# VH-VL binders against q983m5: the designs that were tried, part 7

Target 1, 189 residues: q983m5
Amino acid sequence: MVKVIASSLRKGNVVDKDGKLYVILFAENIHPGKGTPVTQLDMRRIGDGVKVSERYRTTEQVERAYVEEREHTFLYADGEGFHFMNPETYDQVAVSEAVVGDAAPYLQEGMPVQVSQFNGIAISLVLPQRATFEVVETEPTTKGQTASSSYKPAVLSNGVRTAVPPHIAPGTRVVVMTADGSYVERAKD

## First folded at step 1 (VH-VL)

Design e05 (framework fv_masavibart)
Fold by ESMFold2-Fast, scan of step 1:
Structure e05 (fold): chain C 189 residues (1-189), chain A 123 residues (1-123), chain B 110 residues (1-110)
Amino acid sequence: as target 1 above (189 residues)
Amino acid sequence: QVQLVESGGGVVQPGRSLRLSCAASGFTFSSYAMYWVRQAPGKGLEWVAVISYDGSNKYYADSVKGRFTISRDNSKNTLYLQMNSLRTEDTAVYYCARESYYDFWSGYSFDYWGQGTLVTVSS
Amino acid sequence: QSALTQPASVSGSPGQSITISCTGTSSDVGGYNYVSWYQQHPGKAPKLMIYDVSNRPSGVSNRFSGSKSGNTASLTISGLQSEDEADYYCSSYTSSSTLVFGGGTKLTVL
């Protein structure tokens, strides 16, 4: 392990907290107008999956373990979890639902992902920043609304709820951020 | 628009010291790691040093370790390189460069470079 | 710290494709997906062309692509144009928490 500053930590990093190893699920650096800059970390303990939220000074040192990162392609999901293949070696790895977490709805067959492994065990994965889904449900646009008006609720083909511009109708394909499902743009179909 | 402007280069005798500056504008300087990279006349690029966004972590190439010190002043948006015990082998154009940030898995690349400042250690 | 190995020169004709290799070890190119490529025209600062092995910054032509196999990273330029004539450098993160550059490759468009 090596000591790193808290603000350098990001999703997928593994840290030691009180003798236990945690994978970072979410990291945000917050610089208030007054006060000390802080790093907010949401973490999952590797051994038993316990989730914790911790706040560190951005300059506070934290012990980090290095992990192996390799590109894989999503294949399918079954009772054993989510299955990925290394496109170079053809080795397959199964990743548990707990590790995939909130990313599960965004997985599409053939999607490239980065899989992080610690001691041969998959502990985290990173999807492409964006993915394309069809809008299956959304409110009708009221008369007089334009693209610059307030966003409206929508449900994507993968079941995720998001907000889209007023001009987006059911059946439209849209690009969303895989981190939070937020709308980016209308797909170029 | 992102700009990095190096200054402080010149001709010095072996064994002397020189301090380089890099003035940054057009971005939030305090949010980015910064680098010094050098290039001897007619030769290739050589990484020199890096400093984290807040100045707490610094790393150096073995060729300069113990002689050069990287520092920054975030209140002035300025990066520095203090060069001590200069050798003729240190003759190079010195570039400051910003570490790119594309996503949380990205790193160790330079999306913007200054124009460089020439340091000549006379023979 | 040894520099990454690149061919000193490569040449091609307009419209052709060329590939520049960058060979290291398991402690740099082979061990990490932090390989970047830079283009440098005479008298100018380098420009980032590829980061993280295969990603292109906004504004870089899709004629440029990057890849890696084992300890060797590659930059491929398709549809070669006269303005591509430049020096090209690869760079990699190392297990010593340092960065190392390749020796550089001069691309000549004939």
Scores: ipSAE 0.000, ipTM 0.448, lowest interface PAE 16.0, mean pLDDT 84

Design e06 (framework fv_masavibart)
Fold by ESMFold2-Fast, scan of step 1:
Structure e06 (fold): chain C 189 residues (1-189), chain A 123 residues (1-123), chain B 110 residues (1-110)
Amino acid sequence: as target 1 above (189 residues)
Amino acid sequence: QVQLVESGGGVVQPGRSLRLSCAASGFTFSDYGMYWVRQAPGKGLEWVAVISYDGSNKYYADSVKGRFTISRDNSKNTLYLQMNSLRTEDTAVYYCAKDWEYYDSSGYPFDYWGQGTLVTVSS
Amino acid sequence: QSALTQPASVSGSPGQSITISCTGTSSDVGGYNYVSWYQQHPGKAPKLMIYEVSNRPSGVSNRFSGSKSGNTASLTISGLQSEDEADYYCSSYTSSSTLVFGGGTKLTVL
């Protein structure tokens, strides 16, 4: 543990508050033209996932823990969570649904992910920026469609709803952003 | 105008306890972190302890950790230092100090200091 | 914590410029731009003169300036006046997120 000023804290840092550990989800430094600058932190408590919003003076000291970031490969999901393996050590870790969050639909067997751990406990993960999924449901391709610049609704093989160009047919593989499911391009496989 | 006034100093025997107070005025006390800094006679400055604006975070120099406790009462605009198991090397003038007002200040500068109160630990 | 290294004393004549050094390591003075300087007259509380290496608080004379090169920070006082005679202390943020003070420098105006 090291002491740092509140304004130095960023998303992904782990801090100690009242003997409990929190991962920072969001940090913003606010400089009013009249008054004392503050740091707004949104945090998730490690273990039980309780979310807390807290304001600090920018110069307040906060205890920060070192976080180890390591590449893992996604294996499978079950009732106990999401399971990953470190490809170098072969250690397996189970990550709770609360930690995986909105990234869950985008996980694919064999996908490399960065897992952040504190004292052996997974606290966050980062997926590759892009992933490829098959379009399982969308409107049929209409040759010569006059409104050719408009996107149409589609459902991906992972259940996520997105919008795709009008020429994309069911069965086409597409590249999407894992952050929001937005269409990038047609896959070349 | 900003003013910090320390009190509670005196002569005390080794192993005994003493409590210092710092009365603050002229600023919104509950908005700022507060510090204790000491200076042994004829020697330099030594940081002792810090407390956050709401009292939730407290940090101590290794030389006093486990013996001294910093606290505050925001309803009375008062900072405290409870000193237990006093040693002769704790003899010093104790200053309370206010944390800096603006974000572009860092490195923990103290913009206002009290006059100090003398603590003498001797047999 | 070990104190930052300052010369025990420095002297100058009225109207001259003097410089006080504050030497640390890459884990404090050399690693961060968070150096402060305090002035202390005998029997009085310290007063903040410089923060973040080179910034002056409101009310501090522009005769006082701060700088840093490598592991050494410097306080320069130009146009020395008799009231500048005092002890000067530097302080720095450290890689352990703590605060450390220098040993202090006594300035004599002759």
Scores: ipSAE 0.000, ipTM 0.412, lowest interface PAE 16.6, mean pLDDT 82

Design e07 (framework fv_masavibart)
Fold by ESMFold2-Fast, scan of step 1:
Structure e07 (fold): chain C 189 residues (1-189), chain A 121 residues (1-121), chain B 110 residues (1-110)
Amino acid sequence: as target 1 above (189 residues)
Amino acid sequence: QVQLVESGGGVVQPGRSLRLSCAASGFTFSSYGMYWVRQAPGKGLEWVAVISYDGSNKYYADSVKGRFTISRDNSKNTLYLQMNSLRTEDTAVYYCARERFWGDYLYFDYWGQGTLVTVSS
Amino acid sequence: QSALTQPASVSGSPGQSITISCTGTSSDVGGYNYVSWYQQHPGKAPKLMIYDVSNRPSGVSNRFSGSKSGNTASLTISGLQSEDEADYYCSSYTSSSTYVFGGGTKLTVL
C-alpha cells in the first residue's frame, strides 16, 4: 500500500476504502469554478463487483494497492469473456466483460494490451493509446464551416461514434484514441 | 458530442432585465464548473460570472456584481444568467463556456455560439 | 478589466511563420502552466487552439504551437494560410482561481 493524493488516481488503479479494495472505473477532477477542487471516483469493489461513487478533496491522501501489470495480446472473445496471452510465457488469462467494459469495441486480434491482476484476478486492462479503424459512415463535406463546427459525426468499423474533419470520407482509415474514440489523424498505411 | 447552445438574447432598454440560458448536451453537465464570457462589439473577451459544478459557489466580475445572477439546473442540463439593471455597456455577445479540469489541466474546452444582447434606448 | 498584453496586430504572407506574444505577471502566466489560446473568426465563437501552454486539441493543425518563457507565452503559426486570418486571444489561470484574457491580436494574411 502507498498513499497518493486523490487527484493522481486514474482508471485501473486499486484503492483501499474502509478495508475493502476497489478498482477505479472512472476518475475526474472537478474544479468547482472557484473553491476547493474535488476528485470524483466511480469504482467497482473487487470481491463482489458492487459499484460505488465517492468524492475526495483533490489533495486528500488515499491508499493505493500495487497491482501486477504485464503485456498480453488479445486472442478472442467467447461466453466466458475476453481471452489474452502473455507473449513471453504463453500463459492465458480470461478477463470478464465487466473488467473490459468500454474497451471491448477497440480490441483487435493480436493487439498488445497491459493486463493488471490482483490476487490472480484480472482487474483492469490498458489498451495502446491509439488504434486504427475504417470510417463506415459520415456526413458529406460541408464547406464554409467555422473552426468550432468543422468536425462532422462518423461511425467507425468497430461501431464507435466519433467526430472527424470534413475531408474524411467513408472508407478512410483513421487513427483514434482508445480511451474515448476521439479522432487523431488519417492513417498513413 | 459536446454542445452548448445559448438563447435569450435580444434588444432591451437600459434599466430592464433579461435572462439568458445555455443548454448543454453530450457530457455530464453536473461535473463541470461553467462560465459566462462576453464580448462587446469589436472588443476582447471578458468573463462575467462563474458557477461551481453543484451551484454552491458563484463569483462575478466587478462590473456586473449585484446586477447579474448566475444559476444552473443540473436536472435540465441548463445554465442561466439573470441580468438586471442593464446598462448600455453590457451590450455584447454572451458565450457559455465549459471549464475543463482533469489532472493538472485547466482551460475552456468548449464554447457555445453566443447570444447577442443589445442594450439601447 | 486588466488584460494580458498582446500586440494589437500581426501580419504575414502565405507560407510564412508568425509569433504572437502574451505577457502577464508571476500571478498568472509566470506562475502557472495553464495558458490557452483561442482563435476567433469574425462573427463566430472562440475555438480552442492550444491548452496548458503547448498542447493541441484533436483537429488543430500542427502548424500551431505554443511555448512559454518566464512571464511571456507565445503562439507560433507556421506555413500561414488564408484561413488563419482571425483574432487570437491568450488566457491564463490566475492566483485568484479564475482566468484573465489577453487583449487580442488581429492576424492579417495577404
Scores: ipSAE 0.000, ipTM 0.440, lowest interface PAE 15.7, mean pLDDT 83

Design e08 (framework fv_masavibart)
Fold by ESMFold2-Fast, scan of step 1:
Order: structure tokens, then sequence, then C-alpha cells
Structure e08 (fold): chain C 189 residues (1-189), chain A 123 residues (1-123), chain B 110 residues (1-110)
């Protein structure tokens, strides 16, 4: 274990709290206009999956465990969970739905994913920050319409609903944030 | 099936040393915290020591701190308790215990226990 | 260090319910949700019956239940059976990163 300041923690890190190990699901550094800077952490306890939300001063020291993060490629999903292969060793790991969590809709066959393992058990995934999906449903572009800055609803090829600019048509590939599905830009081919 | 088998108990004079061993099988030994708990004849349970899954953290009851040392060899699936400067009040059955299934930290509950090994400290 | 307080004995008849208390302080039972209960038959190793106040391990009868209020945890055994006759121990994590056991309760099924 090494002590690190709370503000250095990121999703996928493993920390000790009261002798129990937790994987960070979400980390945000908040500097309020009034008050002390805090780090908001949402964590899942390793082993039993209990979720907790904690606030630390940004400079507060927290014990962090070393976790091995290895690149894998997504293969498929089935009743046993989500399956990944290490492209160098060909080792396959099955990761439960609880561990994959909100990342599940963004997984595509062949997608590179960092799998964090602790004692050989997959505890978290780190997807690429951005991923490209085709827009399969959205309202058609209206020619000559009065200008509007309002985004319109769209459904991505992975089933995720997002909002896109008016000029995006069905069949267009778009870049979205894997954290929340938010639109970034039109894909550049 | 999980099995814990203690050995090394016996009769010893005050001030001497004993080393207890616990051979583990049926689970991934290196993934669990391990414990020693003792029970004096006709008395209740008393926690003695814990060692984390990788040997990095160890905690002891105040009554044994400085005299007992807990250790593990993950390559041999074996837990140890080195007992130095033994006192008559250390007379007890010593149990090896496994932290609860799938715990990877300092555990606070023991899902499997060995059958125990008797340590008698007498003059 | 003081052990957690349990009654020395409790008794009941087959089919009845009994409750065993385990009282500590805000630095153990009252401060943490890490209370466990163990059953020990004469000459045998203890068996985990309840962990983290109220959770039951696989294979433990649902006649056993745990709860906590303030500094006191409780083990309740419903539908008493002769095989329930044993010593019962509570334990808790402490603010000193140690574990403490209760003095034990002898359950007699008459």
Amino acid sequence: as target 1 above (189 residues)
Amino acid sequence: QVQLVESGGGVVQPGRSLRLSCAASGFTFSSYAMYWVRQAPGKGLEWVAVIWYDGSNKYYADSVKGRFTISRDNSKNTLYLQMNSLRTEDTAVYYCAKGYDRLYWGSYEFDYWGQGTLVTVSS
Amino acid sequence: QSALTQPASVSGSPGQSITISCTGTSSDVGGYNYVSWYQQHPGKAPKLMIYEVSNRPSGVSNRFSGSKSGNTASLTISGLQSEDEADYYCSSYTSSSTLVFGGGTKLTVL
C-alpha cells in the first residue's frame, strides 16, 4: 500500500477504507466557490460489491493498492458475462455484469479495453474515453429551416440514446464519450 | 473443499518458543486474509492475529504483541504463528481461520476454521 | 481490553425462539457494521452463522437472524431444535483495527 492524495485518484484505482478494499467507480475534484476543495469518490467494495460514496479533502491521504492493468480486446457477451482476450498471451477473462456496469453498451467486438485485475480477479474496466458509433435513428435534416441551436434526439448503433446537432443524419458516424454517451463530434474518415 | 490443518502444538515450558503451522487447501490461499484465534481450556474465544492476503499488513491482540509473529508462505499455502516468550496464560487451543470467501483485505469474519492444535505452557 | 457483553446462558424449548444480546461501545459494535456470530459445539471448531450484522453464509438455516440497535447486536434463533444447543460468540471490529469477541452464551434446549 502507498499513501496518495485524494485528488490523484481516478476510476479503476483500488483504495483501502477501514481495512476493506474498494475500486473507484467515479472520481471528481470539486472546488466550490465557497468552502474547501473536495474529492468525491463513488466506490465498490471488492468481494461483495457494496457501493459507497465518500468525500475527502483534495489533499487528504488515502491508501492505494497496486492493481495490474492489462490491455484486452472485447470478444463477446453471453449468460456468463463479458469475455475479453489478452492479445499478447491469448488469455481470456470473463468479467461480470456488475464489474462492467455502465460500460456494457459501449463494448464492440475488437474494442481495446484495459482490464484491471487484483489477484487474478477482474475488478474494473477502462474503456477508451471516446468511441465511434453510427447514428441509426434521428430526425432527418431539414433544408432551409430557421436556424436552431437545439440538439435533437438520436439512437446510436449500440442502443444508447444521445443528443446530436441538427445537421447529423441517420447513417452518420459520431464520436461520443464512453462515460455518458454525450456527443463530441462527427467522425473524421 | 476448503481444509485447514494445524500442527506444531505441544507442551512447552514458560519462556520457550513454539512455531505453529496451518496447511491450507481447497481455495486460492493467496487471495484471503488469514487469522489465528485461540481458546483457553473451558474459556471463550480470543482473537490473536491477522495477516493480509499478500503478507503486507499484520495486526495483533495486545496480549501477544511483541511476542508472537504471524507470517505466510503463499507458494506453500501455509500460515505460521511464531510464539516467543510463552507464558502459562498462552495455554489454549490455537485455531487457524480463513477470512470470509472472496475477501482480499484485512477480514473481520472467518468462514472456515481448522480443528485446532493444543499448546500447553506449564512448569 | 474488555470483551463484548453477552449473557452467560440462555434456554428455550424446541420450537420456541430465543435472542442472545452482544453489547459493546461506539468504538466497536456501535461504530461499525462488522458484527459476526459463531456457533461452537463441544469439542468442535466454531462455525460462522452471521456476518456483517445480519448476513447469513450459504448453508446456514434461515432460523438464524441477526440485527443491531445502537451498541447492541442480537442473534435470534427461531424454531429451536436440539442441534442448536451450543455456545454462541459474537465478535466485532474495533477502532484500533483489532477484533474483540464476546464472553460467549451457552444455549440449552430443554
Scores: ipSAE 0.000, ipTM 0.469, lowest interface PAE 14.9, mean pLDDT 84

Design e09 (framework fv_masavibart)
Fold by ESMFold2-Fast, scan of step 1:
Structure e09 (fold): chain C 189 residues (1-189), chain A 124 residues (1-124), chain B 110 residues (1-110)
Amino acid sequence: as target 1 above (189 residues)
Amino acid sequence: QVQLVESGGGVVQPGRSLRLSCAASGFTFSSYGMYWVRQAPGKGLEWVAVISYDGSNKYYADSVKGRFTISRDNSKNTLYLQMNSLRTEDTAVYYCAKVEYRYSGSTYVYFDYWGQGTLVTVSS
Amino acid sequence: QSALTQPASVSGSPGQSITISCTGTSSDVGGYNYVSWYQQHPGKAPKLMIYEVSNRPSGVSNRFSGSKSGNTASLTISGLQSEDEADYYCSSYTSSSTLVFGGGTKLTVL
């Protein structure tokens, strides 16, 4: 264990809170116009998966545990979960559906991901921030709309629902954020 | 705020050794991985070595592997680079750099702070 | 080599916009959104200008913006000013779990 200030904590870190270990899912440093700067943490307890939101002063010390982190590539998913391979050693690791969570639809065969393990168990996964998918459903391209017009609903080839500019037609490939599926840009090809 | 101050550079003949130090302040040193990055005169940036927050993981560029050793003393907030068997091509300004990471200090994603650098000249 | 490719030089006049490219492979720029850009004035240490493709640290002018398409990341500087004259380096995380640098681009403000 090492003591770190709250503002240094990042997604994937493991912290001790009242004798229980949590993996950080989200961290944000908030500097209000009036009041004390705080670090907002959303965490999942490793033992039972309970999610907790905590707020610390940015300078408050928190105990952080060592976590092993290794790059892998996504292979496939099956009834046991999601399977990844270390591209150098060819060691495979299975990551549960609960750990992969909302990232599951964005996984593509061959995608590089960071897998964090604690006591040999995968506890966290980070995908590349962006991924490219085809728009399979959306309203037809609208006549007279400008780029500044409000976005329209779309469904991506991975099943995720997003919003795209009005000029995006079905069949267009788009770049989206893997964190929330939000539209970034039209893919160049 | 955050400060990184390198020292230990100088002029040295080929085959000899130097030890560089980097004194860190303004952040929790023991929580972050640290890099040594060098820049030969008129050339680009080249990473040299990296060390994890607790010193358990170390990686080296192929050009220095077996000759350089990175280490840290978290009680003194100091990073070190022991340079043995120096060659003329090791002539460069050496920067210590703090890295931002994802997960426990082992996935290094960008350099958020740099020291001023210390010049190492290896010449006969 | 998996070193990132940047143009050796770019130039522009005050008030214009310029773009510097940084091209890698699917194992670095194309595979991750961990691209950063550094500004280096002669005799000075590099300064972080952009991280994670498009994010600006506090204190960096809104004239600097970053983007990425496929295997190529780009730094765009709008409203060029004389103080922007510097060397610019891109960096990317790689499938080897290391950071690599581009060769650097010298920006001349005419």
Scores: ipSAE 0.000, ipTM 0.430, lowest interface PAE 17.9, mean pLDDT 82

Design e10 (framework fv_masavibart)
Fold by ESMFold2-Fast, scan of step 1:
Structure e10 (fold): chain C 189 residues (1-189), chain A 126 residues (1-126), chain B 110 residues (1-110)
Amino acid sequence: as target 1 above (189 residues)
Amino acid sequence: QVQLVESGGGVVQPGRSLRLSCAASGFTFSSYAMYWVRQAPGKGLEWVAVISYDGSNKYYADSVKGRFTISRDNSKNTLYLQMNSLRTEDTAVYYCARETVYIWYGSGYTEYFDYWGQGTLVTVSS
Amino acid sequence: QSALTQPASVSGSPGQSITISCTGTSSDVGGYNYVSWYQQHPGKAPKLMIYDVSNRPSGVSNRFSGSKSGNTASLTISGLQSEDEADYYCSSYTSSSTLVFGGGTKLTVL
């Protein structure tokens, strides 16, 4: 553990608060017109996923922990969580549903991900910015509306609902942003 | 789109009270500190009060300390300024303004007013 | 009272460039990189034009630029247009944690 000033903390840092470890989800420095600057931290407790908001004076010292980031490949999900394998060491790590969060629908077997660990415990994931999924459901382009430029609803093979151009038919593979499921382009191959 | 709309201004006699409101929309109001800034006719800008994002910290300019009270209702996205014991020198257009903080990779922080309301005129005269 | 010194007025012709200064001390402009500039048309609210000495918000013309040297910050407007005619205010943080504004500069486009 190393002590750092609160104002230096940013998303992804791990801190110790009252003997518990938290990953920073959001950090903001607030400087009122008169008074002491304050750092607002939104963070998630590593052990059980409890979300907490805390305020520190910007100059207040906070215990920060080192985190290790390693590439892994997604294997499968089960009742115990999401399982990943380090392709170099063949070590497997299990990541809880609380840590995976909103990224869960975008995980595909064989997908490379960056797993952040603290003392062997997985605390966060970074997925590739884009991922490719098949469109399983979308309205057919009506022959009388082939000139329409409006996006239409679609359901991806991972269950995520998105909007696609009118010419995208069921069975088409599309590239989407993993952050919000937004359509990028038709997959090229 | 960010909007701030002030209301409650008017003409009042010295010693009376007036309450201003600022309705916010287009952003997460509860994430930002808010200011009241005033401008006397033909004069420059002067901040009068600030309130933190959650209402726990409040600061006042010396000219209004003890007479004005700033508050907010995050459930209604509304900022308030209760003005008591008004004086002729309080005559001004009152603006609400949003203070922002920006964090850069490896850099420090900054504060400034990125959005202002259109203002509401308060005239204190007999 | 304002702590920062600005010229009361400045003028220029369309197409020319002008510079407005904002002078403080080592305890405000000189000590911190937290200088902002606001434009105010008659009867309107102030609009942020520059923050952190030289940064422009989205939607502000690149004809507006900011800089700082020692205790003096400057706002420069190039290619003057009639709609630039307005009052301009600088602001800065101070070592006493007080936010202060400049006295304002009236820009006249001749």
Scores: ipSAE 0.000, ipTM 0.423, lowest interface PAE 16.7, mean pLDDT 81

Design e11 (framework fv_masavibart)
Fold by ESMFold2-Fast, scan of step 1:
Structure e11 (fold): chain C 189 residues (1-189), chain A 123 residues (1-123), chain B 110 residues (1-110)
Amino acid sequence: as target 1 above (189 residues)
Amino acid sequence: QVQLVESGGGVVQPGRSLRLSCAASGFTFSSYGMYWVRQAPGKGLEWVAVISYDGSNKYYADSVKGRFTISRDNSKNTLYLQMNSLRTEDTAVYYCAKGWDYSEYLGYAFDIWGQGTLVTVSS
Amino acid sequence: QSALTQPASVSGSPGQSITISCTGTSSDVGGYNYVSWYQQHPGKAPKLMIYEVSNRPSGVSNRFSGSKSGNTASLTISGLQSEDEADYYCSSYTSSSTYVFGGGTKLTVL
């Protein structure tokens, strides 16, 4: 075990809390305009899957356990799991739907991901912060329509609903945050 | 004394690649977030990229996202910036900088700056 | 342009005080207490003068002070000296885990 500051913790880390080990599912550093910076952690206990939410001062020290974090690339999903390949060894690993969770719609063939294992079991998955998808459905812009600075609803090629600027037309590729599907920018590629 | 020394700048044609290095000394490199900041000739400062103390998290300015990659080697006390698909508007002096406080995941102020290395992208 | 608004120039005489403003939004200056200020002399790297709105690093004169009200941060330099003549930049952390700079203010000591 090593002591680390709370603000350094990220999804996939394993921490000790009162003698029990938890995997971090979500970490957010909150810096209010007034008051003390805090780190909000959502965690799942490894032994029985109990979920807890904890708040720490950003500088508070927390005991962290060693977890093997290995690069993999996404291959495919077959309905009973998600399959990843280690790009160095070419070994394939199956990860359960429960571990992948809300990240599932954002997985793309060839996408690099970090897979965390504890005692040989996959306990968390970290995707790149951003991913690119095609807009398959959104309101088209036509002559005579009032220009708006407000975002409009759109459906991405992965089925996720998001909001995009008015100039984005169907067929446009856009970059979105994998954490919540929010629009970042039009793809520059 | 805390020192940061950049290297790797030079003249390069549009579309080419260049790698910058920043050698750190005088502090525990592995405990601090690190940054790249650039300044075009006669212009203001523009933040380029940040990397967390352990290298696990990285953020980029929109102008360089998808083209530049920040990385670090904590065993060598060295920060890197891999610049691909260079454009004339990437012409600037590139500074590396260390975060203010070791207790902060990314850092929130640019504490110590290197002397800078000039990158000129021209045809 | 730059995300944070600063006046292009400001001037004062030795011994006077001047203030430089830095205006952003609730997603940067207004949302966080992570505003910093930098001094840059021609041909030199920037130097950190103020961090976390109002704190001074060791070795920075107490003539430099920082403050914030709403979406506007301010750098005040009292007892102006000729060596203070430089460009000054503000910077802020943002809600997107990025960093933005102001356009810079040229201080002329007359």
Scores: ipSAE 0.000, ipTM 0.438, lowest interface PAE 17.5, mean pLDDT 85

Design f01 (framework fv_nisevokitug)
Fold by ESMFold2-Fast, scan of step 1:
Structure f01 (fold): chain C 189 residues (1-189), chain A 120 residues (1-120), chain B 108 residues (1-108)
Amino acid sequence: as target 1 above (189 residues)
Amino acid sequence: QVQLVQSGAEVKKPGSSVKVSCKASGGTFSSYAISWVRQAPGQGLEWMGGIIPIFGTANYAQKFQGRVTITADESTSTAYMELSSLRSEDTAVYYCARGKYYGRYYFDYWGQGTLVTVSS
Amino acid sequence: SYELTQPPSVSVAPGQTARITCGANNIGSKSVHWYQQKAGQAPVLVVSDDSDRPSGIPERISGSNSGNTATLTISRVEAGDEADYYCQVWDSSSDHVVFGTGTKVTVL
């Protein structure tokens, strides 16, 4: 933590306000002709996404957090959370279920992820945009079928439900978006 | 799994000092803060201070500054709390608790507590 | 200094809902944590970061935090919920952990 004056804060900075972390979405310094200069901050709370608007005197001190972002490789999950290793230093970090959130089903052993840490504690992570999973359940394909605009329900090997083109059979590996599980294409191998 | 084990009960005279230990096992010791929280009989929880072992930096509640010293030995995964100039009102159960540092000071694991009795 | 005020006691019948408040100016801007302490035992974390439940804590225990009041809610109360409950925040202005005054929950 470092104390900085409010007027120095910029979009993208992370501040600690009484134990809660906020990312600055917008910062503006306002100098009225006859009043005290103020810094207007629009922030979003990390974790629950609540938007907060705060007004500070430009000289008021605010706790600014240093966030370190590093590539890690996913190892495994257990009772303490999800475990990652930095491939350069071999340092391991445990990330809580709350931080991993909806990304959990998409994690695969060996997957590279970007982990953001605040003083050794993971506060967010970013998965690769796409990941490959096997379709374990879907309706049978029709021999000689051509591409259709109508998709059918499917269940991926990670348990995620998605929609796939009619020609995708059970056992086919498909590429999906990790953000929402949406189908992209059939895997090349 | 993570476990915090504290030293045994102590009976002390007014004016003396007491040093309580807290040994951590399982999980990572250096990346979590160890805090000391006391509870007088029938009273609430009172934070005394904490240490971040990786930095060797201790922070103390204003009420206890000058009387409390919190240290950590990373090689043995043990934290210590020493309270000096003991008074009868220092009679309490003293807990160590593990917390995530820098804006996250919730305590996910607690020691069993150490009863310190100060009597004449 | 920053203080967290809780009601000294709350009485509730089995099967009903107990609500324990933790009051302080603009507490909704802070992360509030809750601990349960049974007689003769160390405190146990039951809610972290306003509303997160640690592994092993029943789903009938929940938390919320907004404005000047944080609340711990225990639904379908059981005799085993009888305990003292404490809220807690980190006050960055003083670099201090602050505990609430505590609430004794009695199940009658």
Scores: ipSAE 0.000, ipTM 0.427, lowest interface PAE 19.5, mean pLDDT 83

